# Miniprotein binders against Pentatricopeptide repeat-containing protein At3g56030, mitochondrial: the designs that were tried, part 5

Target 1, 310 residues: Pentatricopeptide repeat-containing protein At3g56030, mitochondrial, of Arabidopsis thaliana (Mouse-ear cress) (q9ly43)
Amino acid sequence: STVNPNPTASPGRRTCVEFDNLIFKAGSSGDFEAVRRLLNSRVVNACFNTTATFKFLTNTDSYSSSLEDLRRILPQTDAGYTRKHSYETLIARLCKLGRIDDALVLINDMAIGEFGLSTCVFHPILNTLTKKNRIEEAWRVVELMRSHAIPVDVTSYNYFLTSHCYDGDVAEASRVLRKMEEEEEGVMSPDTRTYDALVLGACKSGRVEAAMAILRRMEEEGLSVLYATHAHVIGEMVESGYYALSVEFVMAYAGKDKRLDEENLGSLASKLIKRKRFKEAKMVLKEMSVRGLRMGDALREFHEKNVLQS

## First folded at step 14 (miniprotein; from TH22 with E6L)

Design TH27
Fold by OpenDDE base, fold request of step 16:
Structure TH27 (fold): chain B 310 residues (1-310), chain A 111 residues (1-111)
Amino acid sequence: as target 1 above (310 residues)
Amino acid sequence: SRRYLLLLIEWLILMATQLIQEALEALDRGDYETARKLLDEAIELLKLALEYAKELGNEELIRLIEKLLELVEKARQAIERGDVRKARELLREAARKLLEALEELRELEKR
């Protein structure tokens, strides 16, 4: 009796992309029951939602109907993580679409249904509002959080801080930091984004040296430095005409992270070229070449024409 | 933890430091108007820093910032009077006091 070992084809784990595509098809066709099932199945298969999950929801004529259908089926998803995660993802999508009021409706749905409303659910809303300089509305959202006994975390405050720093409003930025200090002792601490904002604020105020000092402080504190933080400094240096200093800056921080170096040196080179600072640009590109850093197409072309043919 | 207040004060002092340095440079160029404007801005930052230092309750830091404000204000007045030499002297002293304030902040941060 040759027991044919039926190869239990381990059901090939669907990828996140595959789920997103299936959800897109289902949502686009109006099959929201399928969307519900797929959302459940996705989590079971350890494939989390992505920014593309609800991409089928767009600012079109079908928006209202689709949103209503989603609001109907989301409560029917598996309780706990699946449901919460689905709401979070949809709220983020709504924020991307500029549908803040609808995002707030979903928050209310979560509150009423007790679907695990948390601070992170509000982050996309706060981020969107503060980026749009809708600061008063963002503070109303903070008050809404408090009304639901949801703690306001560092990330939430950092959105405000970043916004004010972007505007170069030191006074308002200071007020935000003060508010952060007033939170429960020991619960909050300055993080990478806090420092990033301060670097940004200094840069926007034309105080690049102060920005660099804060950046050094980040390093001393053992905080990870974001590309964005370097970009603030580089941008302001170039804008202010500190071309030599900008080169020195990127060189000083080079060698720690190849990707970061590619971004920093590449960005600087591009900016220098735009400013017709070809000598400095050539220096940066030469350094990129020596370090084996990847260049974008435009930079590569410039390098070939101006550095290698010279 | 007074970490945010400390960081805030540090940020303000660092920016004030640069403003004072730039004011000195402006004076060297004979750009008195720019120097004055920079000092006005520095004064505003230092006032904020003082406010928050008072909240922090560190007497040494308060004293240092008050002294800084005095020095910068006197420097601004000296510029207005055309006494550039005195202004430079005062700003150099202010710069030293700023370093002291930063050192004090660093000490507080280690606690």
Scores: ipSAE 0.815, ipTM 0.930, lowest interface PAE 0.6, mean pLDDT 93
Fold by ESMFold2, fold request of step 16:
Structure TH27 (fold): chain B 310 residues (1-310), chain A 111 residues (1-111)
Amino acid sequence: as target 1 above (310 residues)
Amino acid sequence: SRRYLLLLIEWLILMATQLIQEALEALDRGDYETARKLLDEAIELLKLALEYAKELGNEELIRLIEKLLELVEKARQAIERGDVRKARELLREAARKLLEALEELRELEKR
């Protein structure tokens, strides 16, 4: 056997995981001065904060006191990128915990301290609120952004758009798109997420042909189609009874991305089996086999019994 | 140009196009209740598209969508009367006008 030529980093250089573990131990033990120092030193070592940085903050009876200590020490971190990124990371953690009111308190802390509010700190707040269907609260956050002269970007609007399209609410999705048109026009243009939401909305309305037309429009704009977008189109084709078309669709996209192929063909095969479309399912599974694509256990068992043992 | 409004109107028109095609198929199989429901949905989408076309300020697009609404509403009424032949004629004309609206949107993106 051969020695791995890529050894771990030198003993004197900490990794981002090591910084996160040290911060976890310090925060868990109440040593917030150590947390402050580690937040500073990790940036000096080119180790930026991660989704694990504040994992010691949880939804237990003690979580309020840990947040109060973090609110005390974060203003004392190194000014500039270090402090701004520490706030951004903590706000994202609070959103993951469902603590939106606490995240908004930190927004206010940043505003009062003049620590550099930006659009990206609001993204996890908007994402969480729209996914929980708390749309009025999400719009109030947009009002808060505007009160601080922070531009509402395409990503922010796309959270609303995706939520409405998922619900099949074409009228509300339309109002979001109109609001996007009304924004100051310097930099905002439809992006991949905008088109993906429209494909989703067409699919949830049962309009596969419209969804495919939007996919073609994405190609005209030079935008890549996301994996989830393909899944919505495939699902609607099967629900609508377009079994032969669904096979043609996945085959037209096959060969470009092995992971996408595994997801598309595997998902289609499973759906066809549930619909008792065994001839079409066998075609898809045979193609997966010849392309060397991974099958889940249920698909592999079906393939072995019904395709290879025919 | 007004890229979000143009994309929005295109999205609405594409969905209305499919609804009208599905309504024609429902008429072919004698499923008049489904055809009527599909046309009701198409009318709502076209009303939205008209509102945004008016905001865009393009008179040719406005005229096309107003004609589309007239044709689809008359087709729905024809279905209610049992006049399937008239409903099909009106919906085929609506389908042609939908293609004209999509072409006008394409021309507006060029400007």
Scores: ipSAE 0.625, ipTM 0.884, lowest interface PAE 1.1, mean pLDDT 86
Fold by ESMFold2, fold request of step 16:
Structure TH27 (fold): chain B 310 residues (1-310), chain A 111 residues (1-111)
Amino acid sequence: as target 1 above (310 residues)
Amino acid sequence: SRRYLLLLIEWLILMATQLIQEALEALDRGDYETARKLLDEAIELLKLALEYAKELGNEELIRLIEKLLELVEKARQAIERGDVRKARELLREAARKLLEALEELRELEKR
């Protein structure tokens, strides 16, 4: 699901969508030779595979043999980028379906065929396993990566880190960070996702003030804070009763990104209203109005009744 | 550069700092059970921080964290014997030492 677009491809939703639709039709009807041809021709047209490319592959019994047919035709696609990307896309699809063992079979197929295994092929497997709390299995996949001399990157470790931080497991998160320090392939440095995980971990541990300190450190490093990280911090502040701090937080970040402002202020106002914090909610809604930010129907009704009347 | 290890120790120290501040507030309102629980959690975080500070090999940071553990453990004992004034004194000193540890980490990051 984290497929990088072809940098030379022209933006063109209809071209990529048309290829995905044609592949869906061909695969659904059992025409895997057409699937092979379309996988080749879309790359000739500088069109990357998408998350929809193998949507015809499902978990229903009516398509039980589809994987075996795909395993037969993928080696027959054009060598190089086309074949490698087809495997990567199919592996990601299998992970979406929860078919991790089948994804590992394809890893083995790529290894035997020497079709260019790389770190990014393993990312959807690690992501799926860590999100499902199958951490021991995820570490065994890391061992598999090492057995093929494939480097474990920051993205790979961040899946583990984020999972432990989401659970508030500071000790396990600490062990992951320590492992990242020992990584041999170059000197890895913390990235935006690393800091986001630590903010999440502090929040889930109920340490919102510590999370704020990490956010300030991110700003000093010149790293932008992700939308999801803002939403999580706001939610934990309100849940922990830090109402005044939550208002201060959204105001400090307001004006940098209008979509972020609409999400942050709107979400905060809704949470404050739910908690009967009407003084703080009115402040946030007044700021949204002054800045011309869009309000949902419920917030607009509250604003009209409680702010415009005052 | 040991950037992951420095970030890890800072993360642990920041959380311990908040716990100590909350424990002081709990003492001020007479909630000694909450204060003790918060100190137990701070001790666990400081033990982890010490483990990684030793791996980092910075003697000043190790000394600061060892002193922090001593102060917090003594504060917990003071709470157990009902000596709230001593517990507050020890935790205020721990808060100052936590700031010193954060400053040392900032200096190490610059290098």
Scores: ipSAE 0.639, ipTM 0.889, lowest interface PAE 1.1, mean pLDDT 85
Fold by OpenDDE base, look of step 15:
Structure TH27 (fold): chain B 310 residues (1-310), chain A 111 residues (1-111)
Amino acid sequence: as target 1 above (310 residues)
Amino acid sequence: SRRYLLLLIEWLILMATQLIQEALEALDRGDYETARKLLDEAIELLKLALEYAKELGNEELIRLIEKLLELVEKARQAIERGDVRKARELLREAARKLLEALEELRELEKR
């Protein structure tokens, strides 16, 4: 996750990275009063927390004590955004560590303290559980949201949808979409992630033409297409032996975003080489070269040996 | 707006369309077992689509999907009897009906 550096940081202000480093040092040394002060200070300086903010919290012997100290100081942070944002960031860190139960404890802390519990606070938990195929537990978290009168949004449902589509379980994916329809009428609509999941589901089911049709539908609806969506299609095309079609696909979508092109064409070239489809791989690499796209080291080496020397 | 139901039905029909096409190709290769398996999967998807179409309450879409199910089931039975010609005919008809269903869905989405 590329933390978009806040471009508006005046040259004299501490950067998000600097704050993260200071918090890391303070947290690692057990100075949680310093952590509290720094959490307050960074918001005042318009430097939001990042995924690295609580990186000092690890699955080590100090985990329990550090978490206890964090739970003590977070309520003491500045009320409003600072406190809420700190809880959200810590919950995300706990999810990354696989500490879902502890994340739920923090949710309870927020509820009791009235620290601005909202739908987005649950997203990291739902994402982690669904990715680990802990679906029943994820649904219990949804019920927990409802019990707190927190609306279940499209993002929350998309985690379930994506999980079932990843497994190629069309029936369960269908049930999730049906549930999405039952939510407050007119408030929810299919978004980029919804369509991405359906593309993924079609690909995982071996139905790449259907996947492409859904992708075209996304474009017709004016939705932005994710890199992941292209990756699903490319992967399935190569797996299914549609080598010529895969080249055509990446070429058709090339030219809009250089970074996306580098990823798509590079990924395809690598997959083609692994499948010993050297003719198609050379075509892709030639196109990358013509467009001035960056190649990874392995692809560059292959290109030099097999394209430029031929 | 029933946007999720419409999208769901479209998704199911698109996958069923590809399954039927692949079944036709399998028949052309003489791979009857593969063709049958593909049709079984198509039937499952179309049954789901029918369920959701009924919930949507569009009579034309319901009619189309019911006809599709009939055609695909008859095609499957024809394969089992060794009547490949009849199976191919039925699947081609099914493919046309699938296009009609997709057109109906598109019209519903514009409303």
Scores: ipSAE 0.814, ipTM 0.928, lowest interface PAE 0.6, mean pLDDT 93

## First folded at step 15 (miniprotein; from TH27 with E109Y)

Design TH37
Fold by ESMFold2, fold request of step 16:
Structure TH37 (fold): chain B 310 residues (1-310), chain A 111 residues (1-111)
Amino acid sequence: as target 1 above (310 residues)
Amino acid sequence: SRRYLLLLIEWLILMATQLIQEALEALDRGDYETARKLLDEAIELLKLALEYAKELGNEELIRLIEKLLELVEKARQAIERGDVRKARELLREAARKLLEALEELRELYKR
């Protein structure tokens, strides 16, 4: 949240971090008129809200009325992007605090005020509920979306799919995929996150070779492969004791993306060393050296002592 | 095309393929209990795949998965009665049929 999205800002121009700090001070002091003004002026200064914007809102008794004050002033922010983004940011903050019911109150506020309720405003609610395994509540939120004529998108379904796949629940994941087929009458195709979830599900079910086949399918479709998707496969192979296969996997994918190679081989080497699989770790480190891949300090020390000296 | 349903069936078939290959390896090392457990899991996945293949309405895929279930069920029964040779033969035929199912799915996804 301390990252400045426009680091080349002109001299004397406030940064996103500076706006977040000013809002924190104003909100902490109870000066919600200042909060309102800062929410408006930050957009004028090309500084969008961040995950830190509402961090003065906490779960302590001293701040129990802060939400009510925010509910009073948010409708008074500049109409359009500013107001909608302020609601979205606050809803996301409430979700991080575990205050889902309060997030839903803000959904209702947006609906009554006609402030531009849309699918993206629901995403943090669905994400939080599915990650906490509150699946029944998440489906009720989907019904709420439908009651407001808000379309349920692929991103929304992918939260459910990922949750079921993480649990290794193939039957429930299957039902979600089937629902996705119904929603848009075949006009949408599986995306990067859909495939990532299926790779994860195969891994969590202990079926790493099936996971690799899905990953190849993902690449055949021309989809961007997330570093996390490779990490699912590598992690499960090592956890399941498939050390030789893990080495084979990272070697098969090496040579196309230097940063991916550094993540895959480096991560694998570290995992192998922690499990005392020194023969396999040495093979991976030799390959990293041959390819000129960066090693972290611990890997570099191990490599110098155990590979270069042998 | 019905790309989510096709991907779902492919996902289930790929996992069943791995389970059957692992079961063959278990038979080769004499671990019949592991082989039976793996086949039980494969049967569950294939039943689910059949359900969705019927929803898809592809007769060739339905025929292939029904044959797969028959082969794997017979292989499980053969293990139960100690006929390891027959179980191995049935599972090798199932493995060939799994490849045929995957080829059919790839053709459908391209259409």
Scores: ipSAE 0.745, ipTM 0.920, lowest interface PAE 0.7, mean pLDDT 88
Fold by ESMFold2, fold request of step 16:
Structure TH37 (fold): chain B 310 residues (1-310), chain A 111 residues (1-111)
Amino acid sequence: as target 1 above (310 residues)
Amino acid sequence: SRRYLLLLIEWLILMATQLIQEALEALDRGDYETARKLLDEAIELLKLALEYAKELGNEELIRLIEKLLELVEKARQAIERGDVRKARELLREAARKLLEALEELRELYKR
């Protein structure tokens, strides 16, 4: 029914980085017909667009001209996955540049051309607006989605939820969760990102023990806790001055997943060092060493000078 | 099932539980102003939890949260009149009722 492409090219073929570099050179020199051809051929080579694909588009003096050229050639790319993904990637690039109005112009281009407008193209727009605390504009984008009969999915709502939770606004976060409950077209359940937002919200409200209870609830539901969720808790514990609790937290989760342990203990040690909490940092680094966990260069140097030599 | 409402109510009740435990600690150290402020925050969370428990339609949760609001408000009043022993007693009872609410939520999750 659908193509199941390979994400990585084999040795001896052009790589995704090579395609991105070729597109950068072509776009920078104004050869947009080459850009069109490269966007087509990279998919044939199992190389998908990346965050670097449209890096030649910037906010410098010529950005409006380059966008207009991209708007001209994108409809001429191969139909289906190639064209849709090129639009998705360009919309994401425009959002990264802060050019939301231009991203919405591309939404309209896709609608007029009937190129397969879907929920995915709206995600970077909603993400950017909610992260910048432009919540009312984000809701107007949701209204635009509905006007095109495009369903608002759990990922879309999670951007609002995460934004309110980051601000510690429990009442507004509650209203978003209530809206998610009313969504009948999707049989949706809270996912890992939903729990991540609630953990963050409890932390920002100063309720770290409640945050840890939500983490236990995730496990009871059979959901994998994201490495990013652990990072939220660790970061907020350190920011709030709960240094001993932060050490207890990472130790409680240690021993189950070596990569998680490396991230959790390494991240905590780095944060403690930045806060000049050297006793706690040395304790974490000693544990990393005992467990055979990899350290980044900066942590290894600190450990060598302050744990092994003192 | 109404899993977003269940999670929302649990989230609010978990935060209220921590607030009440912190208020008890504040009472034990004689910091009555902090205890009262923590109880005000807990009341706000419990009012939200009650709103959503009514939407859920679970009569046992509604009754538990209504009782919790009564206990916490009476504890705040006891602090205002200097009756710390009564305030502590009421908050310990509230903590037990919060556990009952969490147990009810755990049963609803399994359905």
Scores: ipSAE 0.699, ipTM 0.908, lowest interface PAE 0.9, mean pLDDT 86
Fold by OpenDDE base, look of step 17:
Structure TH37 (fold): chain B 310 residues (1-310), chain A 111 residues (1-111)
Amino acid sequence: as target 1 above (310 residues)
Amino acid sequence: SRRYLLLLIEWLILMATQLIQEALEALDRGDYETARKLLDEAIELLKLALEYAKELGNEELIRLIEKLLELVEKARQAIERGDVRKARELLREAARKLLEALEELRELYKR
């Protein structure tokens, strides 16, 4: 969740970007005491950590030393949210660097120190492992969660579900859904990501009509539909040669969200152009223009040349 | 609430529905090999759906899926025998039963 920076920050408060820059300078220079102070000050100023907070940590010769210093100072941050949030952010950075083992070390630090270990701390690890198709390792992480009495939530299972659906493995996807049904801790129900995965699975299997039916079920259940979900359907329709249907699809869902419409119609137009389906592309671009939707540069150029000059 | 099982069964049945429709289209264009392959895949999905329907314990849904499996298997056999007319008839009947199964699921969602 990209925390939208609250635009109402008083003119005198440091921004999240400013804090990230200061932490970068401190971390790069080896001043980890300054890093500690800045992490504390950030939260006091209501500027949460970002994916850039620990960008000074890289896969270079200084990696091991910097990680050691971070492991030393994080326990010294303000107890509660500041400390927990710092660990979560660093774990996410380690996952981005492909340092899963080191992320697990930090989890162990949190467990030993009782720094508020929770399900969300494991999400970056599970996401990274499943995206890399390291499924068995991801299940070992789930078992680690259970060993710490950490509940396995829908989000955690959705990473596995998405991975299997991406591969078109209906059988394994089915097994994951079955496991989700068996989960006793809390009221678990299929969420937007669960449905997204099933739409993806249907698309990857070449079953676009089934994908659309699942999408309709999402709407009936009152769930918000992700751009990614529409993108799966659009992509598969175009790939399968259902050009008219793809236009119909994006038109049917247009009008609810301007940003979503810009992405859906723009993406479709680009794909149609690439496939030399110029008639359908012109229809989409015309609709974008009529609705006042923003076009990327390439689409704009195409529109000017082929729609407005005709 | 068994929401995951319901969703899973629905997902499987929806995909099977499309496979059967595509098989009918393949038959219409004389592509019997493709039709057979599509039906084989549909059978596998319906078998999974049956397994989970049994777990759900809905007798009507179980009955419908079993009938679907029977119809699709017979259709596959008819194709192998070169009886395309019979295969089409059976698949059309299967398509009707699929709609009934989906309706049953819809009713279960309302509970």
Scores: ipSAE 0.814, ipTM 0.928, lowest interface PAE 0.6, mean pLDDT 92
Fold by OpenDDE base, fold request of step 16:
Structure TH37 (fold): chain B 310 residues (1-310), chain A 111 residues (1-111)
Amino acid sequence: as target 1 above (310 residues)
Amino acid sequence: SRRYLLLLIEWLILMATQLIQEALEALDRGDYETARKLLDEAIELLKLALEYAKELGNEELIRLIEKLLELVEKARQAIERGDVRKARELLREAARKLLEALEELRELYKR
């Protein structure tokens, strides 16, 4: 009787999504010991935390108790990366919930516990504050970083720059860039987000030609262009009535990234249709079709009715 | 490598360039009020650019921006006096100087 050794099905490596779901269930049920174990286990399995990891924490009646339990168990996670990464992820979640004060409490926990406080931990806070136009508070957070001997990086400054550019405040944007120049020589250089902010600022000021020139400079510097940067330009061109120029723009940048092309051309076509610029919209949709780009249902319907039947 | 100052000055000069072009277009349409407003904004940007050019310490760039400010101010005054022809001439000259400033910045980026 040859007992076929049942191959012990090695429990398949859990995915990041599976861990997030398990943490969600544990956190929602109040089993924070399970949350702690899962946070440890996921890192061991090379499944890093995501923006969904602490999704069970919401602005409900259970918020305060859940946060207290999280603050209790996070120090008990595995030292080093697991603990640091868990704090970073939770701080980001708190920022998403608008709980900036609680995020600062966690930063203090990290400082006291020496859990590896770093610049990236502050990014969600700075981003949230600057987007809410709480600029003075954001600068106080920068001073807090400095007080902990944490370097203020380009990303941190870019949040301020983006905020001022969004408001069309050229003077304050200029002051931020000046502050960036005052940092140690060679440590900081303008990056994709810096250029994005300046493109945004030019667009918000109604200076689309200047925005395009900055975009070209960005390309000359070999920096990757964000979808958001193209969206700023397209939006301003259409708003300013530069319909022909908007078509030329999206055509000039088409062909490098299919997803980007789908977004740019699709967005432009929709905007042109809304403005009753049907000739230009048909040109864009024809180009999308020729390139095999995916169209949304509304654009497809318009294309079938107005381009293919014409 | 004063890359942030260079980028900042470039950004300001590019926006000023477009403002001057739009002011010329406004003059061509007979919209003197719009032209004046555009020039006022251009002057503010050029003042900022001058401040930062001084910090950069590039004498050629400083000279160019100072000349730009002079030309734009004179153009604004010409509009106020009803001398549209003179205003247009001054703004065309300013547009050429803006290109020179951008060229100087380009050379500074290569250094």
Scores: ipSAE 0.819, ipTM 0.931, lowest interface PAE 0.6, mean pLDDT 93

